# VH-VL binders against UPF0179 protein Maeo_1037: the designs that were tried, part 17

Target 1, 145 residues: UPF0179 protein Maeo_1037, of Methanococcus aeolicus (a6uvu3)
Amino acid sequence: MDKRITLIGSKIAKTGNEFIYCGVLEECSECRFKKICHDGLIVGKRYRIVSVRSAKHPCIAYGDGVKVIEVEPSNNFTILIESKKALEGLTLSHSDIQCNNILCKYYNLCHSEGMPEKYKIMELHEKIKCPKGNSLIKATVSTIN
Short names: E, the ipSAE of ESMFold2; O, the ipSAE of OpenDDE; V2, 0.75 times the mean of E and O plus 0.25 times the DockQ between their complexes.

## First folded at step 4 (VH-VL)

Design w1 (from z12 with heavy chain W100S T102L Y104S Y105W A110Y; framework fv_fezakinumab)
Fold by ESMFold2-Fast, scan of step 4:
Structure w1 (fold): chain C 145 residues (1-145), chain A 124 residues (1-124), chain B 111 residues (1-111)
Amino acid sequence: as target 1 above (145 residues)
Amino acid sequence: QVQLVQSGAEVKKPGASVKVSCKASGYTFTEYYMHWVRQAPGQGLEWVGWINPDSGYTFYAQKFRGRVTMTRDTSISTAYMELSRLRSDDTAVYYCARESGLYSWDSSGYFDIWGRGTLVTVSS
Amino acid sequence: QAVLTQPPSVSGAPGQRVTISCTGSSSNIGAGYDVHWYQQLPGTAPKLLIYGNYNRPSGVPDRFSGSKSGTSASLAITGLQAEDEADYYCQSYDSSLEGYVFGGGTQLTVL
């Protein structure tokens, strides 16, 4: 990885958080932090925050400011998959679980954004208690291209 | 006045460990990365690694992984580099250097303030 | 073996111009990482001379200038003085090594 430092919104700048880099905003053309914030990041790629500096800096995109963060590319991430498809080493085509319960604490793990078309199951974890009765298991998966 | 003051020269036998200190003053210690760079007698500069004094997060050059440990103590604005299992070819002047605030957030940062160096001699 | 290539030595007479090259590759200078230069007088720590390819810190004479093109950078010293006799190092970042890299150093002799 050639990029380790960037800036992100103060409220989401927490060690362990992940984000998908979405590219340069039009408002950034006059920003003195444009180079440090955007250079070296790949649009659509997922990054994990490994460290956060304490100081806040002004940002036109974030009303509560931004913090300097250290990142690393994240090729592995956690999702929920149907138990019937859960086998370590198996490559699956991505398809979101059909569920509209947006208030569920597991909703984001069932409906992960930025998923590639295919992923490989690296490790299986605990089964979760689905409020709608689906048989789901937590898994660490690796992106494939 | 911004200064980095390093500990004194050390003489060690092969297989021993050495711990070098670097005391910062004149700036906010936690806002600038601290790097370690060494120079063997008559040779060039070689980057060892960095520490983020705020988080304590470290990153080391591949050559030194498993033998080097960088730490810091924010209460006394001091960074440390410990190198273990010393070999004769570890004989060098070890410098601490501050990564500049202008490019301190970029991987392409530069070293604006240097300590005077600590000579570590490894000899049987 | 240094990752960035510099000539091991250069020489010039007082008042002349010398140029020190720093040659990298697509994973460092060619990837857009800035080049910085340090001057090391005998028996002293390196001192920042040029940063960000062409900027001078306060106190560095304008006789020193930097440039960058493609995978290479250069340091130019005009109006050579005896006090310029020193070792000069370029420095950048290498994305393949995930680390900071230095040139092998160039010893400048003022005749």
Scores: ipSAE 0.000, ipTM 0.515, lowest interface PAE 11.7, mean pLDDT 81

Design w2 (from z12 with heavy chain W100S T102Y Y104D Y105F S108Y; framework fv_fezakinumab)
Fold by ESMFold2-Fast, scan of step 4:
Structure w2 (fold): chain C 145 residues (1-145), chain A 124 residues (1-124), chain B 111 residues (1-111)
Amino acid sequence: as target 1 above (145 residues)
Amino acid sequence: QVQLVQSGAEVKKPGASVKVSCKASGYTFTEYYMHWVRQAPGQGLEWVGWINPDSGYTFYAQKFRGRVTMTRDTSISTAYMELSRLRSDDTAVYYCARESGYYDFDSYGAFDIWGRGTLVTVSS
Amino acid sequence: QAVLTQPPSVSGAPGQRVTISCTGSSSNIGAGYDVHWYQQLPGTAPKLLIYGNYNRPSGVPDRFSGSKSGTSASLAITGLQAEDEADYYCQSYDSSLEGYVFGGGTQLTVL
């Protein structure tokens, strides 16, 4: 019941990815998937992709097509933070990691969309060896705002 | 029953325009994309374009851009395809067809209901 | 010009299995877009036979089946019957053309 089916660009349709729903775009008003893509999603709410179907479908908004995904609401973010600042229970101000390597498998965790100004570290995961030399650790954080 | 009823056969001169109609019944007209597909005598199927009956937005195959116009009238659940500057090689049966998939993602892009076709003959 | 390649004809005897191929490229079937199949009896409009690579609409016998691998798809007809004589078309979407594309069609003859 908490899970919702929607569509996103095929290149970003990966289990575990998160996004903030930003509302209906003008291009989507002409899309045959409009009602299915957007119904039941709340503007400003964060969702996590829990499954991805293999078939592609044409979409005006995405040149490489879209894939059907199942999403669930997410009250927490998964991000990468500097390991020396990584203490469970600590509240931090968000700061983007400066990196242009879009082919890095960690790119989305370094450049999370819709991050709040402040967040609390809830859980620490594995350390990441950054190609640019940053000492990073994967963390689950909760929004304060 | 779900069906698409097309207008009758047309004979046109080269350079003229033809407008074919397709009246839908048995379903909610605005919930399904409508496609147009043609078939020259003894030849295969060729996709022309589609219209979203809800918005009126259209998309045409590259070959027909500039010559085809698709419209609809939601008050009578009817779609139209107008082809201009006709040539003899536009002689074909023109079909309207409903794109499946409103509730079933696996069927998107499949044409589940077809009109019986309209023969358009272009001759001098 | 057909974008998807099908053999022009295929034949079989009653009760046999025939397979009709549909060969695409990296911009259509190879890109992951679904393949749909249509049956066209002489003098009639096409009828949807298989959608989404392998699904059958209500009323289509289970002796018709679809498959897809890489840049190609196939329609298999088992237990061939005289009423199966028809033209068969595959259809997909092509991302480079930004449109729907059909195979050239295959005429099935029951010997």
Scores: ipSAE 0.041, ipTM 0.640, lowest interface PAE 5.3, mean pLDDT 83

Design w3 (from z12 with heavy chain W100T T102F Y104S Y105W S107T A110P I113Y; framework fv_fezakinumab)
Fold by ESMFold2-Fast, scan of step 4:
Structure w3 (fold): chain C 145 residues (1-145), chain A 124 residues (1-124), chain B 111 residues (1-111)
Amino acid sequence: as target 1 above (145 residues)
Amino acid sequence: QVQLVQSGAEVKKPGASVKVSCKASGYTFTEYYMHWVRQAPGQGLEWVGWINPDSGYTFYAQKFRGRVTMTRDTSISTAYMELSRLRSDDTAVYYCARETGFYSWDTSGPFDYWGRGTLVTVSS
Amino acid sequence: QAVLTQPPSVSGAPGQRVTISCTGSSSNIGAGYDVHWYQQLPGTAPKLLIYGNYNRPSGVPDRFSGSKSGTSASLAITGLQAEDEADYYCQSYDSSLEGYVFGGGTQLTVL
């Protein structure tokens, strides 16, 4: 698939990071970079950052500014899953990890936005120490279309 | 053939306002940002601000905020810059200039076409 | 004072090479913003000479070239000709000022 150029918040503009394109924000309406930010991207589609330019640009949507990035469509992402369910190649139905500790550094990996109903485990990584005592492992998973 | 045709020279008294026009032709007026740049006699270039001709939205350099207003009329493909409360040190040639479209990894594009300039003289 | 620093003048003889420097800071060239160069003949509007650090618009001869390193950029003119006698301006974008910035300009004299 073709690579595309866009802008994203400076603090998350790192090669390898993924995001879900949510469409044009109202705050971006008069941003000089709106045309480059949003042309050719599909709402709800996940993208992976493959390169980052060093220059920061001001943008009303991002307080620390934005950077120019090159992206490609991605059907994979990183999450935390229960170790007992973790087997490479296995297709899982999404199930919630019951946790309300929003201050936990792993909260976003346990409660990923836009989770599909089913996903396939592609690769298992390190186990993490859960403050609530859950047995969790980091995994790269692929969406199923 | 891109052309930017500016209005003629103006002589104003201190405290007056001046409105300079820039008529674009040879391209789709609403697809390119328009900038204003001034140059005092014997001095360098100084950026004043930009207008998005599609939306009408503007952004001005801090030095000119409160005194400059940029507008456009899409029916005649013309951009305007009005500078108020004129001082003698506002005497300069005022240029309109088109920012190129998406050209590279950076959206801070160069000014690829310039008007010939409008001399504004502020004197008593 | 200009935000980008250029020498006020430079001179050379026909056929020689001259280099015009443009020194910025961490908020403009040092932040990775591109540098553009303009040529201004006496009594005329500036003309785009180099854009995006290295690129020449159609019609600009290859004896004009641009380079960039760290917080600085340079315009090189080889095979200097009498017609090159003009003012040269560098331009970038500054994140702290949130706007375009120009160098003070360099007057090139062909001796």
Scores: ipSAE 0.000, ipTM 0.549, lowest interface PAE 11.8, mean pLDDT 81

Design w4 (from z12 with heavy chain W100G G101P T102I Y104E Y105F D106W; framework fv_fezakinumab)
Fold by ESMFold2-Fast, scan of step 4:
Structure w4 (fold): chain C 145 residues (1-145), chain A 124 residues (1-124), chain B 111 residues (1-111)
Amino acid sequence: as target 1 above (145 residues)
Amino acid sequence: QVQLVQSGAEVKKPGASVKVSCKASGYTFTEYYMHWVRQAPGQGLEWVGWINPDSGYTFYAQKFRGRVTMTRDTSISTAYMELSRLRSDDTAVYYCAREGPIYEFWSSGAFDIWGRGTLVTVSS
Amino acid sequence: QAVLTQPPSVSGAPGQRVTISCTGSSSNIGAGYDVHWYQQLPGTAPKLLIYGNYNRPSGVPDRFSGSKSGTSASLAITGLQAEDEADYYCQSYDSSLEGYVFGGGTQLTVL
């Protein structure tokens, strides 16, 4: 399973959530849990939270404290792609949708962090009604180099 | 054997400063946080602050900010707490206490090894 | 004033069970921060008795146990012995104060 135990901010510590590990913040150098929080995580790699413990622990990097989580590497994730490019099994080069509407509920799916240069479309889901008029469809994609 | 050995009793006048030392032995000094806790005669325990002996970073209870300074010397595994502008109500036994190890989250906040305490008397 | 509330005293006879309460608030115990307990014999430094709500350090007898519920925690001592006569302190972390906090202490008298 390649599961790791680590710590993350209480506000985002929810089973099913994914994150891209971006490296150690300067503030984390003062954290009691630096070894357990960050050892074994790979910069730029996506992880999925599979378990969250309820207890909070103090940490200088997170004002609301941290929770113990179990994570595993995530190879598949959900994004929005242009319908004209949507074909299961197709490998695409990543390109972000041009949009500055940060209040849109789909913003993070349109502007996925840590996308590799290429990804493979694994499964197509529902079409999305875009406020800006783009023809978009939700897709599960797999990371490739 | 893990030990924290503190400096001897001090008698000070109001307005003076006092510097208490805490020498660690029997473990890797830089792998555990060091806390300072005081206890006035006949009173309860009061947390003063902590220092990360590895980085030198400190965090103090609001009540003591501006009057307390915590430092350490890794070459002799010794932590220091200096309290300035002493008042009569600073009369207390001052303890150093170890928290950790840093990598053991289920013991976070627990002070597992304590020094024997340093009595600081502030007489008017 | 102490941030965590403990009864100032408790008493029991040898062999009995006593319980010492530690009452906090939503910013400390109620926020999910762990509770630790210390025993202080007269004239000595405090000694860690219970950590992380329920755990005993090596050398602490199993007749000492901790529990936590809501905004409160409790220390239970079963089979009370004369050498248990001491002051007992609870400790947690408070997010509003951004610091560690202690209870006012409870003096246990073994009758």
Scores: ipSAE 0.029, ipTM 0.627, lowest interface PAE 6.3, mean pLDDT 82

Design w5 (from z12 with heavy chain Y57R W100S Y105W, light chain Y54S Y93W; framework fv_fezakinumab)
Fold by ESMFold2-Fast, scan of step 4:
Structure w5 (fold): chain C 145 residues (1-145), chain A 124 residues (1-124), chain B 111 residues (1-111)
Amino acid sequence: as target 1 above (145 residues)
Amino acid sequence: QVQLVQSGAEVKKPGASVKVSCKASGYTFTEYYMHWVRQAPGQGLEWVGWINPDSGRTFYAQKFRGRVTMTRDTSISTAYMELSRLRSDDTAVYYCARESGTYYWDSSGAFDIWGRGTLVTVSS
Amino acid sequence: QAVLTQPPSVSGAPGQRVTISCTGSSSNIGAGYDVHWYQQLPGTAPKLLIYGNSNRPSGVPDRFSGSKSGTSASLAITGLQAEDEADYYCQSWDSSLEGYVFGGGTQLTVL
């Protein structure tokens, strides 16, 4: 089926919101909803919320509880790329930039999980000052199957 | 045929401990949370806590923290609730109850199968 | 005292409709947590009657229905029968207490 159901934090459970599925959180491994939250979703894949149910459910990983959402896959990612390679409409191969500073607030945008070998730049956003001195720009990219 | 079979009635003195058992059959024991709920004579239902039979993790209502311990034995599909430092106001029927399926969020927190209850009397 | 408030008793004649209210607060029903209902016949363990605000388990007749609005929930029983004479309890999750909470119970008498 094209659409899947899962649970997400109540504060972000809004139709139209997108998120990257990051796998089972440590706290969520003991949640009674583990099978519902995580079964059938692909780690690193982006999903868009297409409907939200009104009821809240308790979850130890989300203090404000969780809501049931219906999601569909989205092919768009927000990532950081080198400014010198950033041109709207350009198709790029996945970057070879090496950085293992997992505490950096930009780490997930520099090291997006589940990126295919090639992607197309759809839109360029603001430039980011990298703590390690790299010249980076935020971009919305479309994955290429 | 899903059922929960509880141990027999207990009479204890104040300050003692009691351990109640709940044997599950007719389903996969480790796939459903087990809850404990008590009911004092002529009173309403009061939630005590839950155990995840798969992981052994527990969570207790604030009122019982420090006095209750929940455990399980997966080899015999049995859950246990031990309540210590008993007071006369702990006199109640103690029920074990299965939380409805983990696959169906609309039944989350619903207790679909109940044991018949174990009467614990605390008297001197 | 019970965290969810129910009337202590309700009564009706055979064939009539009765409703049992369950009043919560912003930390439980008002926060959006589901309400479940249980029926306890004299001398027996409770039985799940309604789950997830309005759903019936297999074997529960459609005379029983549940609803939720704001900080409150209601159980409606239509076509009242003698065998419906029992105690009824609502249940939800309370985020401030971090636990499941029950209503004080309502004794239904069929006259």
Scores: ipSAE 0.014, ipTM 0.626, lowest interface PAE 7.3, mean pLDDT 82

Design w6 (from z12 with heavy chain S55K W100S Y104G Y105F S108F, light chain Y54S; framework fv_fezakinumab)
Fold by ESMFold2-Fast, scan of step 4:
Structure w6 (fold): chain C 145 residues (1-145), chain A 124 residues (1-124), chain B 111 residues (1-111)
Amino acid sequence: as target 1 above (145 residues)
Amino acid sequence: QVQLVQSGAEVKKPGASVKVSCKASGYTFTEYYMHWVRQAPGQGLEWVGWINPDKGYTFYAQKFRGRVTMTRDTSISTAYMELSRLRSDDTAVYYCARESGTYGFDSFGAFDIWGRGTLVTVSS
Amino acid sequence: QAVLTQPPSVSGAPGQRVTISCTGSSSNIGAGYDVHWYQQLPGTAPKLLIYGNSNRPSGVPDRFSGSKSGTSASLAITGLQAEDEADYYCQSYDSSLEGYVFGGGTQLTVL
């Protein structure tokens, strides 16, 4: 949908590669490309590299340098959904699980930032052990359209 | 009008220190890295280092580490380069230069605006 | 002490084409770092002429062009004019030195 330009380590800057944007790193604070590396991307959201510029640029966070990449939101990503709603091929409306345990290792998968209004379940994975007793399963989902 | 205005020429004795200023105007001072480049009479350009005016972070060429200090004052949009323990071979024109913009990826590492230079003469 | 190698001088007559080479190594141009070019008229500060290997700043005529291949870059000047008489410097980044590096400069004489 939306295309953004950012910088990423040169070794992983390949068209077709996907990554989950992990937010700002302390090491990036002195990188003079900080605005491009971190502006306009949503933490926890998956992006796909659609083009890579050939030039390298110096950056303290990456010893092999960085390259300019154009990204778009990935159509496919992993989330946790209620097991009762987990049926491969089903289209669901997004609904965040009501949970305030921000220290849970599954918190970001339960409260995925940048979720589309609707998504289609593509593949079901393992059930997870929820500390609050919710019946949850890992799923690969896709945006629709 | 984007410009960098440098302090005037200086004459120093060997062993002294010199502090050159570079006042920026016409753009947001904290959004662009500032570099220092020198040129000895009749010689080529030599990179000295950079300062991030926003955070004050600096990085110096290996040759100048231990002798150069770069600082800035954001209240007056001015960058400074101080070179200590001067030798006769430090005689040069010292330029400040702006690294091109935050979002201008094709121009990263290019110096798009230059001061007119400050001649520092080191002689006894 | 120049890290990038340029010929010390080049000459041409008005209307001719000249090229200035900039030879690097695997730690700078060969590593993929961009090359920028500067023009320095006598008694003045350098002026950015070409950035990112081949791009021209606003106001630079299209008779100036840049290219890069392997460990080297070139600046081409077509339709040479008397006003082009100046020193020309290439610049890149060197990962081994962890710093910006310049060529030794090329003096262009318009005959």
Scores: ipSAE 0.177, ipTM 0.657, lowest interface PAE 4.5, mean pLDDT 84

## First folded at step 5 (VH-VL; framework fv_retifanlimab)

Design c1 (from a4 with light chain D30S E32W; at its last look DockQ between E and O 0.61; V2 from the best seeds 0.00; counts 0 for: pae E 6.1 > 2)
Fold by ESMFold2, look of step 5:
Structure c1 (fold): chain C 145 residues (1-145), chain A 119 residues (1-119), chain B 111 residues (1-111)
Amino acid sequence: as target 1 above (145 residues)
Amino acid sequence: QVQLVQSGAEVKKPGASVKVSCKASGYTFTSYWMNWVRQAPGQGLEWIGVIDPSGGYTWLDQKFKDRVTITVDKSTSTAYMELSSLRSEDTAVYYCARSLDWGEYFDYWGQGTLVTVSS
Amino acid sequence: EIVLTQSPATLSLSPGERATLSCRASQSVSYWGSSYMNWFQQKPGQPPKLLIHDASNRATGVPSRFSGSGSGTDFTLTISSLEPEDFAVYFCQQSYETPYTFGGGTKVEIK
């Protein structure tokens, strides 16, 4: 199975939440949880939380502690792409939207971290009203490597 | 009250397999992890492995990896440990023991199951 | 794996005396101010019984004459005044990392 057990901060430990695994912190080098927090996770890969256990444990990285979670790779996720590039089934090379408005409510969909070099468009959704006038459409994409 | 009740004593020949059961009551079975620990007669304790009953995931001491299978039946709140390719050195009392998760202590123990391996 | 060495192997004492049991780990079992060393009592024909968890926390129903202390690699179980029911074998156990391991035991016997 592709599912595995790990730990994540209590505040974000909710079924359906996703995260990008960023690797082992220097502060975690002597952590008793190091193996189950980090073994089997791939740096830069996106994971979705499938279940959450109630027990809370101390952690230097999360001030409110961590909870045991079950995760699976999240190969499908939502981004914004330029409407003229968007066709269902098309494989695109990832490129960033040129916009530095970090206060925009769509910022994280335009600047998704952990994107693969290439992705396949699985489904197109609604166009959004970009404050900068860009023609953007919300899309579900999948990794292809 | 939390209670762990194990199956009865077993006598086996070398090369056989044994499957010990541990029926849990008095708590939510899937909220705690189940450990297996053994003790040879007159000797100390040896941890075998643990299972998370909710997902069925197991972690075993490498010494037992190829011979031990730990499983659960959630519908009966029962954990099982099967040890194959038995040797005389496997003669021991086998215990189930509950823990909250990886980082917790063994707060409740079964009564033990004596497994005797003799030719 | 983490090796736990208990000493002495046997304590011969009388009721009312103080018992001091030692457990040394081959590496530190402490993290963030917590020490993952547990103590168990075992009488003949019975499963182990949890006495102390996380170095110094007395388990529910355990008499106050039992106390645990220590950190890092060196841990102690103390029975302040032995009662007749305290003559048993005592094991330390680390829950810091898998495989979880136990000490060889200290037998507390009547003199």
Scores: ipSAE 0.077, ipTM 0.658, lowest interface PAE 6.1, mean pLDDT 84
Fold by OpenDDE, look of step 5:
Structure c1 (fold): chain C 145 residues (1-145), chain A 119 residues (1-119), chain B 111 residues (1-111)
Amino acid sequence: as target 1 above (145 residues)
Amino acid sequence: QVQLVQSGAEVKKPGASVKVSCKASGYTFTSYWMNWVRQAPGQGLEWIGVIDPSGGYTWLDQKFKDRVTITVDKSTSTAYMELSSLRSEDTAVYYCARSLDWGEYFDYWGQGTLVTVSS
Amino acid sequence: EIVLTQSPATLSLSPGERATLSCRASQSVSYWGSSYMNWFQQKPGQPPKLLIHDASNRATGVPSRFSGSGSGTDFTLTISSLEPEDFAVYFCQQSYETPYTFGGGTKVEIK
């Protein structure tokens, strides 16, 4: 029931894919699909494609056009958290790991986009060896609302 | 051949609910969207809403959001429109109509279902 | 919503005559080279029948005497030579944006 309809580039319109909604573009202002694309989504939120329609529609933002997709909010995330906070079942407020090394292989896990404000730690995974010496652990977390 | 066959005429009292069915055949039901349109006697056509049978997502005209529910049964290739809190003004012929997606254009229509609301 | 105004409300003609029906939209229904206006024919006791989609495309099985034209806000349905079976009500309908809307119709009747 949390499913929504939107449009996405045809090349990335695949079931199971995820994306982060970034908001309305200037180019979208006069688009007949503006309402479909934007009204049901929240900026910064991550969505998972549940289904894809075959029909393709033109889009200024996507040169190859867009397809109608059914999406739902992505509820599970894999992130790195401080070891001292790592407890299954615990609810935490999200905060990125303070690190500016964008070349680090763990950067995206330390700075995950589209994260909810609060989440529950569902599963703990392995500790990672942070190049900067941070005590981090890989965790699966889920949004609580 | 594509066919949309709707349920029979209904007579209802004000305040009651009515549920009209539309059975589709001759095409892949989930590959097209199903629209509902009504027409009061001697009047024009009014679009009510649309559903994507593949996922069940619906979009309704704001006028009907509180009273209309559109659903589908994929196993029987049947779409439904339920209208609640019926008023005399709801007296109309109700049509289901197929479209490719998002109601692009209505290429096939059901035969219509007359719903009469009277005291 | 986009309001569609059809004119005239009634068109009285004889078989063999040319019929010109107009539909005006309150705002443009064209985008990226496409015009999202459709035309339907309706006879008493029957559902609407698609005649033209996307302004100028004749639907399958529709006779060549029916043609559609226009862009932006102004659209026209033309019946080059009326046949007896063409006397009916004709509706325009925009598929540019939801809610989809119909014109009030033009009744083509026998003079």
Scores: ipSAE 0.020, ipTM 0.646, lowest interface PAE 4.7, mean pLDDT 90
ESMFold2 (binder alone), look of step 5: mean pLDDT 93; pTM 0.949

